Miniprotein binders against p40896. Designs and how they scored, part 10

Target 1, 331 residues: p40896
Amino acid sequence: MLMPKSVALLRIRYTLEAALARGFTTVRDCGGAEGFLKAEIRQGSLNGPRLITCGHAISQTGGHGDLRSGALPASAFDSCSCHFGQVGVVADGVPECYKAAREEFRRGADFIKIMGGGGVASPTDKISNKQFCDDEIKALVDVANSYHTYVTAHAYTAEAIQNCIKLGVKGIEHGNLLDERTAELMAELGCYLTPTLVTYKVMGSDQFSAFLGPENSRKNTEVLYKGIDAMKIAQKKKVKICFGSDLLGPLYGYQTQEFRIRGKVQTTQEILLSATVTPAEMNGLGDKLGQIKPGFIADLLMMKSNPLDDITILDEPESNILFVMKEGRIY
Key: E = the ipSAE of ESMFold2; O = the ipSAE of OpenDDE; V2 = 0.75 times the mean of E and O plus 0.25 times the DockQ between their complexes.

## First folded at step 4 (miniprotein)

Design P4 (at its last look DockQ between E and O 0.37; V2 from the best seeds 0.00; counts 0 for: pae E 3.8 > 1.5, pTM E .322 < .8, other shape alone 10.778 > 2.5, unsure alone 65.984 < 70)
Fold by ESMFold2, look of step 6:
Structure P4 (fold): chain B 331 residues (1-331), chain A 91 residues (1-91)
Amino acid sequence: as target 1 above (331 residues)
Amino acid sequence: SGTEIKDAYVVVENGRVKEVGSREELEKKYPNAKIYDMNGKYLITDGELVTAEVIIYEGDPEEALRRALEKAKELGDEELIKRVEELLKKL
């Protein structure tokens, strides 16, 4: 127990309030936010964005969502009550995958997050790894389908992406190393891509490069410079693109820099749609969120300047957002 | 859906967008509506970019919020009164 639950809860509250103040009225969390936080925000006990959650990301032993040290035996893992801040859970084999996905839905998840390939920050995998066997991925997709929702997957490489989407995975997080054929397949299958370019810029900066170990630093370097090209390919091939940042813990304040980075690839209109209409569609909320139309939820930002003329004003929220409205309430 | 609407006013009720239209039309239809005028600023949403130079033109953001406070007091909305006062402190 490295941190009391009360301190962890205060940090979560601050993070959520800050995200709302930066203009994010709805956030999809791909690991770590459990259903009770979503309920507290709906009731007004916490100020924060509307949450769309997966609970814990589901990983194989030794995969991206398995953050245990390689020096610990499998029997050292226990279900300690101090699991606040946990990002993932481990499941191996089809029966465990069924159970893990069902458990997340029981706890209030809106979708399932899996690790389809290796990560940058995880201690025991490589970016080139494919993760989960085909029958395990299919099992997770089958559970999500039975709840009328979807599976999204962490994946960097063309091979990992194609394996996941061919088995029914609907979304791909990151995708920094996708190729043109993969983008064509994603568009054909109606899959969503959520690039997260800012996290690699920040993690590779002088200020934060110490967050990674030597091997993870090399993994981050490989994906850092490729992300813009991959996004160009996805845009050209008409892949449905959502806005995301994948910033870890204290780095959340940098999430608005993603708007500026995307300006290198997308028009201002495309960037705004990727943060609004497209993710609302992905999550079955296209008739309720993402537009200013009668009957839609009143999630509004009052801006000092027109972001269609200069998208970078969204990377300067303190200076350019005059108020944030969520569900008709000003924050 | 990525469209731009000039000089639009937005009516919000019970957490939802109720109507978008001209100032004259909306003030007549909703004389007791909560009014948030930011003097030539822009509204956007998570999924809709609306460029309204004035939601309700007051010529000054502080004056717009003070009028909103007056309206909130007329409606007896204690929670809104507190929130508008907090916004005025940020200005």
Scores: ipSAE 0.193, ipTM 0.618, lowest interface PAE 3.8, mean pLDDT 72
Fold by ESMFold2-Fast, scan of step 5:
Structure P4 (fold): chain B 331 residues (1-331), chain A 91 residues (1-91)
Amino acid sequence: as target 1 above (331 residues)
Amino acid sequence: SGTEIKDAYVVVENGRVKEVGSREELEKKYPNAKIYDMNGKYLITDGELVTAEVIIYEGDPEEALRRALEKAKELGDEELIKRVEELLKKL
């Protein structure tokens, strides 16, 4: 669907305000959020979670961030808008990768997102496709390191994950086909995993399966079935686990269902740490966010009931959150 | 830390956590603080749950709550509207 920029901005405002009301005081955007949104929230002109942004996700030609169909010429630009506008940018070879990463930082990115493997929603790739060559990943990591931040990669398979983390990638998004050897390596290297199980549950439902089409629905089913096992492997091997949803547009409202899904695999304490302490540490904010401790920013939830007794109450924010505090202000 | 602390107060000043401790001790240290008595409700930011009460030392809690009420009404969050209205009545 084509959306005028003014209408998209209005929808973004609603989405951000609603996310804050659901209890999210900080959100990391892995593609599409523009730097001006981050600035407006910081200045108080826009109410919403504190944003940590990457700008465009960087993809190879024909990779997960390349939204062009195989029928379009090489010169074609995908004009379809996502939730925040253009989600991805295409870069091939070391010089283009340097330029793409530097452009994202010039536009206010806090970190770099790359497509290290195939995915569900992209038109021409397969989940099994390893993406980028080693020199390209090294270039992207080199730029992020020069800005004293990190690269995180979309990757599903053990092959794609191992390739990325051996080359200095700090974070892995999704990781649904993670194996024990790869999880051990992630733990040894101090890497972070952000599972996004809710997106497969929501998009695999009859209500939303038309979003994907037959080929992508098959991909979606494959990653959903293995996602629970991947979580168990990651926990067993003590991989640092963050909280994510990977939901776009109107589906963002389902983000709290991830707490319910995680409750089948993790303890309530593990889930809460994955949504607070661990992501704060990943983003260099471990001394400022994620804990109720002197000197920390006063981001907190007042709850009707104890989430340690039942994590699913976080999937019912309207019934269980009495107020959200962000930077000492009640919202 | 993953530990539940019962009957604790959290003091907030200038947008940051100032102190966490017992009600008796913190009311004595911060006699000018405005107290939000949530009576056994849970407060959470990390894996550690703190029960019962929030002390707002700096700022106007009535102004903050009126802003929160307006936002809750915008979002159509009926439960939040009710809870914020209850907090405003306590002031």
Scores: ipSAE 0.451, ipTM 0.762, lowest interface PAE 1.9, mean pLDDT 76
Fold by OpenDDE base, look of step 6:
Structure P4 (fold): chain B 331 residues (1-331), chain A 91 residues (1-91)
Amino acid sequence: as target 1 above (331 residues)
Amino acid sequence: SGTEIKDAYVVVENGRVKEVGSREELEKKYPNAKIYDMNGKYLITDGELVTAEVIIYEGDPEEALRRALEKAKELGDEELIKRVEELLKKL
């Protein structure tokens, strides 16, 4: 959601502090977080999880990152550099894709996010749409590779996923409509799947019935119940799975419900690995994060009870976390 | 397996895990470290679960114990409150 910079600045401190208090010592942002936040957190002027950021998600015109209504002229996109609170940037063709990816890296991105298929929350695309041409995706991948990092793609359909991963995309966000063949290929290529089941659950709830317009509500319903099946398929085929929530605006407070939802299809150990070791490896931090081991960063949760006995303990952090240690400091 | 449960204590130094081991070994090796006992509470990070009675902290544990006390009060854990208060008095 687009919000005024002033409102975003007032909320960001609370959002980051709350995420840390919920036990998240590292968070990957897949669109919207500005790179300067990482410096503020490292310097201790802002309390929050360690951030891994992509800046803006790169999208085609009319893609999932293009939030313009179909009635607005092309000129209605204010080229104004006030990117604060914008999730996406539009880039069409190889030269614009090169420029967009390089600009995100110039601003301190750690990886690139692309919209590889249609979305739920966007007004002008269908979930079945493949987004970007092959040369555009390859251009984005080539830039990310030159910075020794990865591209991750928003993609739901088997077609969109396969198209992205065959072109060197290393992450798939969501993947709710993947099939067995796609999961096999993801496992073979060493791709990472980040399911985000809680976002669909929350947006589809009665409490937030007005959050999505009628068309977006229809799209949400289409993917809501498929995500569980997609996770079962991915698990069966030994796809590398990361923890994710993809909650928008006021919904961040529901992050921990992903643990409860995943408990239906994953073991507690598999869930914990998806929230620790696997995402650390994906982000090139497997030698520093992901384990209580000599030389690793001291990111620790002190807990009242063993989450291996009941994964829902992690969905009730207020009652179960005694303290959060991040880099040896207790919060 | 990526996940392991250990009965262990943890030494933290300069924001990093320095050592993981038995209480006896770590207390002997780090006699000047600040040690606080969390009564067999669980530490978790990145798929590993450690049952830790004591965290050995090479630094100032006062802020850590203060926060633990606040949280123990919020949780209504009288045993933990008492234990943390005792540790704070020993600093």
Scores: ipSAE 0.530, ipTM 0.784, lowest interface PAE 0.5, mean pLDDT 82
ESMFold2 (binder alone), alone request of step 4: mean pLDDT 66; pTM 0.501
ESMFold2 (binder alone), look of step 6: mean pLDDT 66; pTM 0.507

Design S1
Amino acid sequence: GSKVIVVIEGDDPEKLKEFAKRLLEEAKKLGLEVKIFDANGRWVIANGQLLTGDVIILVEGDPEEVKKFVEEVKKRAEELGLKVVIIVGKEE
ESMFold2 (binder alone), alone request of step 4: mean pLDDT 68; pTM 0.597

Design S10
Amino acid sequence: GSKVIVVIEGDDPEKLKEFAKRLLEEAKKLGLEVKIFDAKGRWVIANGKLLWGDVIILVRGLSPEIKEKLLEEARKIAEELGVKVVIIVGKEE
ESMFold2 (binder alone), alone request of step 4: mean pLDDT 62; pTM 0.563

Design S12
Amino acid sequence: GSKVIVVIEGDDPEKLKEFAKRLLEEAKKLGLEVKIFDAKGRWVITNGKLIYGDVIILVRGLSPEIKEKLLEEARKIAEELGVKVVIIVGKEE
ESMFold2 (binder alone), alone request of step 4: mean pLDDT 61; pTM 0.558

Design S13
Amino acid sequence: GSKVIVVIEGDDPEKLKEFAKRLLEEAKKLGLEVKIFDAKGRWVIANGQLLTVVIILVRGLSPEIKEKLLEEARKIAEELGVKVVIIVGKEE
ESMFold2 (binder alone), alone request of step 4: mean pLDDT 60; pTM 0.560

Design S2
Fold by ESMFold2-Fast, scan of step 5:
Structure S2 (fold): chain B 331 residues (1-331), chain A 92 residues (1-92)
Amino acid sequence: as target 1 above (331 residues)
Amino acid sequence: GSKVIVVIEGDDPEKLKEFAKRLLEEAKKLGLEVKIFDLNGRWVIANGQLLTAEVIILVEGDPEEVKKFVEEVKKRAEELGLKVVIIVGKEE
């Protein structure tokens, strides 16, 4: 069922406040958070993390962000909320792509999110399906460059990743089917990879499989293991790796389990850098966030124990975080 | 007002106690509000770096007085051989 906007807003507020309490002083939203939330947090009306937003994820007709059934009439810039609370917009052809990207920036977006490949949970596409033509991706990148920011793409396959980054896309979300050649190209072009391993583990569990509807838990397990292998390849080829969860709605509370999963393939120092320095650099904040230096923003976590000795303590924030500080204020 | 965070590392509890006492006295002279957290070697993750910290000091007040306090903190820490990291918060 579609959620009333007022109920969705209250849930987003709760989710953001809870994320701050779990230790996240900055979060990047890859679809659904509106620009007004940034103003409320900045003004102190809402106790949440600093937000970096894209507004709506931009999808082609029939692509991963197109949540309409096959029986619904088509219209430009259609948006639809799914049971996870996601919102996307549809754009086809170069002019519509220009208009969609500009509209997101008008609404306060900091970057552009596109669907560069298919997904496992989309109603109308498959992982192997091609998304957008080259000219459409170039149009979206052109707009982002004009705003001195970037495009990041949802993409799983080596083919989709290569296509996007060759056209100027800076970031890849997921990347579970990344191969060695593609990782080398990502490193050469200075691209960022944000793996989202926890979403497949959590959504594939028996308790939460209902959120997938007709989806098979076996697919989530397969995608998780392939994502772990992709992470090893990305590390070996020195791809810049950021921290992400891709968790939505009621699943967002499991966000910290990503630290535990990453601990199987990355060192604790690599994981901490991926959650701090690297994403700050990606978002043009490397001179304000991610380092302890005079003039940097005063964000810190107080811990009972050393996460270098055991990264899994970050997956137990209620037991291990003494306080969270954001911009000098204790929460 | 200006906000400053001082993160202090050190292995000598007596030096840390002396340092904290002197900082409280200087802050009172400058009319600043100060909160001190005794961490006793607990770990801090700050802006992507992991530190062992003995004391964290939060300072708030007039920008000129905060600047004087920061210079006094640096001087006192150097005298006692303590390592300090000072983070200056910006509003807006």
Scores: ipSAE 0.012, ipTM 0.383, lowest interface PAE 8.8, mean pLDDT 74
ESMFold2 (binder alone), alone request of step 4: mean pLDDT 68; pTM 0.588

Design S3
Fold by ESMFold2-Fast, scan of step 5:
Parts: sequence; structure tokens; C-alpha cells
Structure S3 (fold): chain B 331 residues (1-331), chain A 92 residues (1-92)
Amino acid sequence: as target 1 above (331 residues)
Amino acid sequence: GSKVIVVIEGDDPEKLKEFAKRLLEEAKKLGLEVKIFDLGGRWVIANGQLLTVDVIILVEGDPEEVKKFVEEVKKRAEELGLKVVIIVGKEE
């Protein structure tokens, strides 16, 4: 992002207020949200969902979180973590990985996000590229464990997913190229999968394909076609599944379309659990969120109609939400 | 202060309305801030559960007074055969 920090902050405020209005009372941010936003929301000076943040996503040089072009000198590295809107920081080797993870916790992170494989949006990586060596991932996991939290990894391929979870990574973001053997291992190890199908659906549309350019459009098509099949595999093998959208910038308003897409492979009850109970459990909030019991936080979504009869009403929030309640306050 | 939501389901709208009115009076005596919503069987999604609810009561105030109010609500709901679910706001 090349805009002034003040403009970026106003856009984030709009985005957070809009997400709450669409029914999201808690959001886990997997890179880019600053820790001070959590304090502003808690204090009531900013309206928005309760935030669970990782700070910067940690990437190797040339990995998915390294947004520098091949023409930029390595000296551009030192200023990347200081720019507002920069979603990633670069760390290579065990000592830098320890330092990067500790820095994110010092800045108020709740968990660590790493780039375990390539992706669609970064300029220099490929989906099939493995990222980080085993010792680097172990270092990142070690730091997260010392803070009694977890590492989650961006990963598409069975190879990248298996490499991460065998080394103690708890969560996988995307997982579009997941196979049955990998899903079995994820279930055995108690790992969480957060599919983000709507981002590929929207980015692959005629309206938005220009955002990606030719090479990234090809990557997007590959992951889109396999994403729904990956969800079927994950459900069959009883992987713990969370809700996500991974939408960028002006596309964030499409996040509720994920409910519609999930309806092709999950029951309505499974979708509701993936958006409430399961992510609360993943984030250590199972005793405060995820059940209607005495002592639990007062977050409610009031609907005009039964979403069990038609999950797509959650994709029409302006028409179907009567009000959103967060911590006993109506919005 | 403590925040609590009381979710009530029942078959008789007139009994629910009278019950809610009495609870509002009790909350006022305890110095609690209370807001009541008469929903007439609207749908609520809370923590992955889908509920049909007739009345929602929001309560805020001193923790000890809120606890007294919650116990009174449970007792009266049981006497009337009403289903009650209590959800606590931010515990601090």
C-alpha cells in the first residue's frame, strides 16, 4: 500500500464497521491489522468486531509474504515492517525467525501467521514452492508454544500442509490442494483448516480478474477448481473447519458469499459451527465463546428468517439481519 | 459492570409480557440498567446455536446485583415453565 497512513486507517475503520454490520462479532486477522486497533475497539472508540491478530505474516525471502519486486535492492527490507499496510515481514534462518515471532508478540499478537507455501497474490512465488526449512518452522512454533498459543500457515499443497503440521503448526489457511492422506493426518493431529473459497470465486470473475494479471489469474483458476473438492475431502475426514474469506481491499464486502459457497459441501449446522464454535475453540475462547451457557460472552445475531432453511440469507445481511449484538451492546 | 443477556422462550405471549414487566421492576429495584426486547418468536444465532426466542433481556450493573437478578429470573422462569438461557457479556 502506497497511501498515507491516515487514509489507510480511515479505510480500516470503514472495513471493521461494515464487517460488524454484516454479522461478524469476532474476526481473526491473518496479517496486516495493527495491535492498537484491538485496544480502540475494546475501549469503544472504534466500532468493529473483536479482533484476534497475528501482526505481520512471517515469510522467507522470495516467499508469499515478500512483496518486493525482483528489481528492488535488499536494503528495502529494513523499512517493510515499519510501513502501515504491509502485511508481511521477512525472516531467514533460525535466529531471525525467533526474533520475528518474538517481535510480533511484543507488538500484541495473539498468534503467529507464517507463509508455508506459495500463493496467488505475491509477485515472486509459485503455489508449488515450499517455503521455510524445517528448523525455521520449528523455531516459529517454539516461540508460539512459549506464549501458549499457535502458528497457522498459508499453504495450498498436500506437501506444504504435511510439512507444517508435522512440525507443530496448528492451523492451515486455504488448503485448496489438500488430499485424503493429508486430511487424515490433520484430523489425527487435531489441526484446523480455514478454507477461503469466496476469494477465488470473486477474483476469478470477469469483473475482478484484471486485479490479478495473467500469471496470478492462472494460479487463481488452479486453486478455485480444487477448493470445493478439498472441502469435501476435509468434511469426509472430519477435519476441524473454520470460516474465512481472505478478501482484499474493495472485495471485502463479498465475505458473506462464503456462506453460500459452503452450502454446496457442508450442512447449515456445520457452516454455523465453523463460523462460531470451532474458531472459538481454536483461539482458546471455548470457555467464553462458542456455547450458550451461563458466563459466556453476549454476542448474538438476530435474523428475520431461519438460516437452517436457507443459509443464503446470511449472504443478504442488509435485508435479513434485525440487529447485531456484541458484548451486550446492539449495533 | 457485569453485562448479562437473558433469552426466554415460552408458549403464552401474555404470560411472557407480564413476566418481562415484573423482571424490569425487580431490576429497577436493584439499580440495574435493563433493556427488554419482545421478539414474538424471532430467530437468534448465538455461538453456533439457532434459537427461536420470544423475549431477550439485557442487564448491566454491579456484579453482585446482577447475580441476585439472575437467580430471581431462574426461579420465576422455573415456576412458570419458561425456558431460559443466560449469556454473560465481557467478563473483564
Scores: ipSAE 0.051, ipTM 0.519, lowest interface PAE 5.3, mean pLDDT 76
ESMFold2 (binder alone), alone request of step 4: mean pLDDT 69; pTM 0.597

Design S4
Amino acid sequence: GSKVIVTIEGDDPEKLKEFAKRLLEEAKKLGLEVKIFDAKGRWVIANGQLLTGDVIIYVEGDPEEVKKFVEEVKKRAEELGLKVTIIVGKEE
ESMFold2 (binder alone), alone request of step 4: mean pLDDT 65; pTM 0.581

Design S5
Fold by ESMFold2-Fast, scan of step 5:
Structure S5 (fold): chain B 331 residues (1-331), chain A 92 residues (1-92)
Amino acid sequence: as target 1 above (331 residues)
Amino acid sequence: GSKVIVVIEGDDPEKLIEFAKRLLEEAKKLGLEVKIFDAKGRWVIANGQLLTGDFIILVEGDPEEVKKFLEEIKKRAEELGLKVVIIVGKEE
């Protein structure tokens, strides 16, 4: 059972308006945001960040994006505003992969998201399970390249990450079990890593122990600490690092805590670049975002104090942001 | 219309005030909407840049008139020894 569309749309509106108010003028959605939301924001009918979308995440049968593979309660979908529709689509074999990727672009996707490995919380889709065969991944990459964009993959393990990036995948979401050799290869190939540490912190907290159970809470906490170590490895090997949260629905409010968590392993300047210049470059916006020249987009935050002195002020946006500006308009 | 953000920094409060007054007068002559914020001691994060400013000026209006205004901003800032950063929005 999915959430009624009318309720989901009201919650999505709140979520997008709140994200903009927290300082996010551009957001990349890795599954669940619909193309019409992007159009409404662009037209000014909806206040929110500029959206970069992938449509549905593409998964193999029995993979992380195949919602049929698990025994998740129906209530799990009802608790999240982004579950008013399907987040994932299933494709097996090269022809289905070509068709699925082309269908997402037809629906207005800016890039392709795939499931390259298993998930933390899934009982049947283990974190260590590699997804898709090489020909399937190459087909998805070939379609993205023909649209002059990229494929990014959900992947945790060194094995899954290496398999994806060797086949032309440009982005890795999560990467909590990254090792030094894999980080070296990512840097060599110019790949992007988007760690999502805050989701494991939130899902491993006491607030969620009753819902997830103690075993899943322990797994989320373990994955958080491994992700912190992976960040240190990625930084040492000069991997291009972007900013992300992987938070859904009402949990999206915890999004800014990622700045605080990153402060344990990155300098304040590195964190700010990971949230601005680096993701702009990844998404083909480096000539519009990241430099102060004619033709660049007029997005800015005005802060009460110096973020270089304390990055955690971005985790207290209501008290530290004086205003948010997007395309010259104050919000 | 065209939208532009101008961040201005300088060491002389009197020069900054004079600059702001002249900018308002020129903007009024060109029919532009202008908002000026006192940004003293505050920080601006814009497209991965960390900027400091004494004034932040928002300008909106006709593209040709905005272009004339930007040329006046650059000329007057140079005359007064002020640092100016200009961020230009694009119309969709």
Scores: ipSAE 0.034, ipTM 0.550, lowest interface PAE 6.7, mean pLDDT 78
ESMFold2 (binder alone), alone request of step 4: mean pLDDT 68; pTM 0.596

Design S6
Amino acid sequence: GSKVIVVIEGDDPEKLKEFAKRLLEEAKKLGLEVKIFDAKGRWVIANGQLLTGDVIILVRGLSPEIKEKLLEEARKIAEELGVKVVIIVGKEE
ESMFold2 (binder alone), alone request of step 4: mean pLDDT 67; pTM 0.608

Design S7
Amino acid sequence: GSKVIVVIEGDDPEKVKEALERLIELAKKLGAEVKIFDAKGRWVIANGQLLTGDVIILVRGLSPEIKEKLLEEARKIAEELGVKVVIIVGKEE
ESMFold2 (binder alone), alone request of step 4: mean pLDDT 66; pTM 0.600

Design S8
Amino acid sequence: GSKVIVVIEGDDPEKVKEALERLIELAKKLGAEVKIFDLNGRWVIANGQLLTADVIILVRGLSPEIKEKLLEEARKIAEELGVKVVIIVGKEE
ESMFold2 (binder alone), alone request of step 4: mean pLDDT 65; pTM 0.585

Design S9
Fold by ESMFold2-Fast, scan of step 5:
Structure S9 (fold): chain B 331 residues (1-331), chain A 94 residues (1-94)
Amino acid sequence: as target 1 above (331 residues)
Amino acid sequence: GSKVIVVIEGDDPEKLKEFAKRLLEEAKKYPDAEVKIFDAKGRWVIANGQLLTGDVIILVRGLSPEIKEKLLEEARKIAEELGVKVVIIVGKEE
């Protein structure tokens, strides 16, 4: 009610321009960016990263993407890896799931995002809650397969993750309560994990604890304690790992802090691959993006020093990035 | 601050090196300015919607508007004296 569409569009523009300036030449939006935004960037009417979008995240009634409580002005944003525009649509039962997924593809989505479990920013659900029945998830996966793409799911618990991936879901966002058996299954099925450790660190700080209510602060603490251990398990079991931040609204500026946090768990090479090669492969772009190689699109960063020697230089982009090139153009 | 991208082209590598050296020395007069020099070897550079090729790319950052104007003027002067072709691209202020 406080934020008209024109103001939301300006914030999205700022967010995209800032992300490009911080070194991100491609971003995956996990809730809210529409196909027209991709067209504006492609046409040069807007400066920003190349966008890979899901449109609206699809949620069951009372699930993580159901923001109809009427209490939060931040309903335009999702707790997923990328925060642009409107967040979600609600679908219950197999026919509504088919319709919802098909509608997102009609609107220009590149993949489907679903809420497979509870989260910290949703007003009506708990982390432990399994969301959607098996037939609903099968319907969503069937639609994505018919468009030759994938479903990714918001999920924290081993139960929610296993339920999703056994039904054909390709990606898991967050996964903080991942266990060893689930990681083995993810690796066997070729699934992708996008951890989002920075959001729990930032939101747990004294400055931002008031952003979460007591119930959500409890959820946040729960996922933080196990997030680092989940990363170690995923790494040990050779799960394919992508890069994400899951930052809400004003916290998006902290996205590069994720490089520093990952440095405690992964090697610098593993982190760089998780931000380049692995997500390109996930999105069917492994032959075009993520490498400096003849025939690839000319997206690259010129750095003051080698990030392989010190990953934390990527958390200081203004000091360490000399220029960002996207499709051969310097920004 | 603002950023400046300088692309230079020419068939005499000694003149290109002299240009780069003189511009770097000029930029060193301003402690807040950061200058980097790249051998482009005819690689593509796109700036302000134009596809460019250049033998050397020079990137300058950390400039105040006043210092930017002085550096641009000096770059043009050096290019004219050495007979090298130069394209200067000025980035937007934040």
Scores: ipSAE 0.000, ipTM 0.160, lowest interface PAE 19.7, mean pLDDT 75
ESMFold2 (binder alone), alone request of step 4: mean pLDDT 72; pTM 0.670

## First folded at step 5 (miniprotein)

Design C10
Fold by ESMFold2-Fast, scan of step 5:
Structure C10 (fold): chain B 331 residues (1-331), chain A 80 residues (1-80)
Amino acid sequence: as target 1 above (331 residues)
Amino acid sequence: SPDEEFIKALFEIFEALLKAEKYLKEGNIEKVKEYIEKAEKILREAKEIAEKHNSPYLEEWVELVLERIKELSEEALKKK
């Protein structure tokens, strides 16, 4: 149901302040955050992490970002013809893909997010479905390249991932059904993988499983089962790995539990690099963010103990963080 | 600003402690002492900033640095 704008803004303020307090000085939003939010944070009107945004995720008709039910007409007017809700827009064919990507940049996007395959939360797609044709993906990549940035794709399967990265997609979100051949290709092409293991673990718990529903719970179990194995494959093949949680709504507070889950596959140094250096490099900020080094922006986390000795202290920020500094200001 | 003054002190202390650790590994105890003394001097300034601005988390940070200085000093004594 629709929440009054004043209440929604108070909730957004809380969410951003809480993320910063949990130790996140920069957050990449993969769908839904508007460009105005970045401006308010930069101006100091809103306390929160620095935001890197894509605006709306771009989906084909019937794809992962198309949230319309099969019973709704193609021209459903309770949403505009080019988007449905705040998180996704629908574009078909090369001209619409050019227009959709350009509109996101006009609205302040830093990169483009596409739905390259099916997923858990879509009502009408299957996880195994490849999404967009090659020319559509090329169009989206062409626009991103003209803005000196990248396209990242939601994709789970080896087929969907290979299709996207061969066409110039730089990043893959999730990748839970990745195989060795695909990981080798990702490493060869210099692609980035952002696994989101905590979302499947939390949504699979008794407390939150009701949020997902029975059909989506089946999809969730498939991706969770393969997620740890995919991470092992990616590490073995030296894929560039970023930190992510993909947590939505009331689950957002559990984002720090991803550190513990990563500890099953990655060393503590690898986890810390995946949350600092590697995502900074992906977003063209490797000379400004992610390191404690002269000339870098003063984003710092002061801990009561050493996360290199125990990564799980990052799962308990209230007990273990002395302060969070962003751009030289202590929060 | 108090944050800027504290940040500057923090970086200078970390630089000194990192050099003390390097020289400790190399067995250069005279250099370890030099950098510990430098860290202690800057820490006194940082403590005054924390107390002046009534910041309990900055005061906790000062205690952590004091503990590390104590550890390095004890390790240096064992290597003599």
Scores: ipSAE 0.005, ipTM 0.460, lowest interface PAE 9.7, mean pLDDT 78

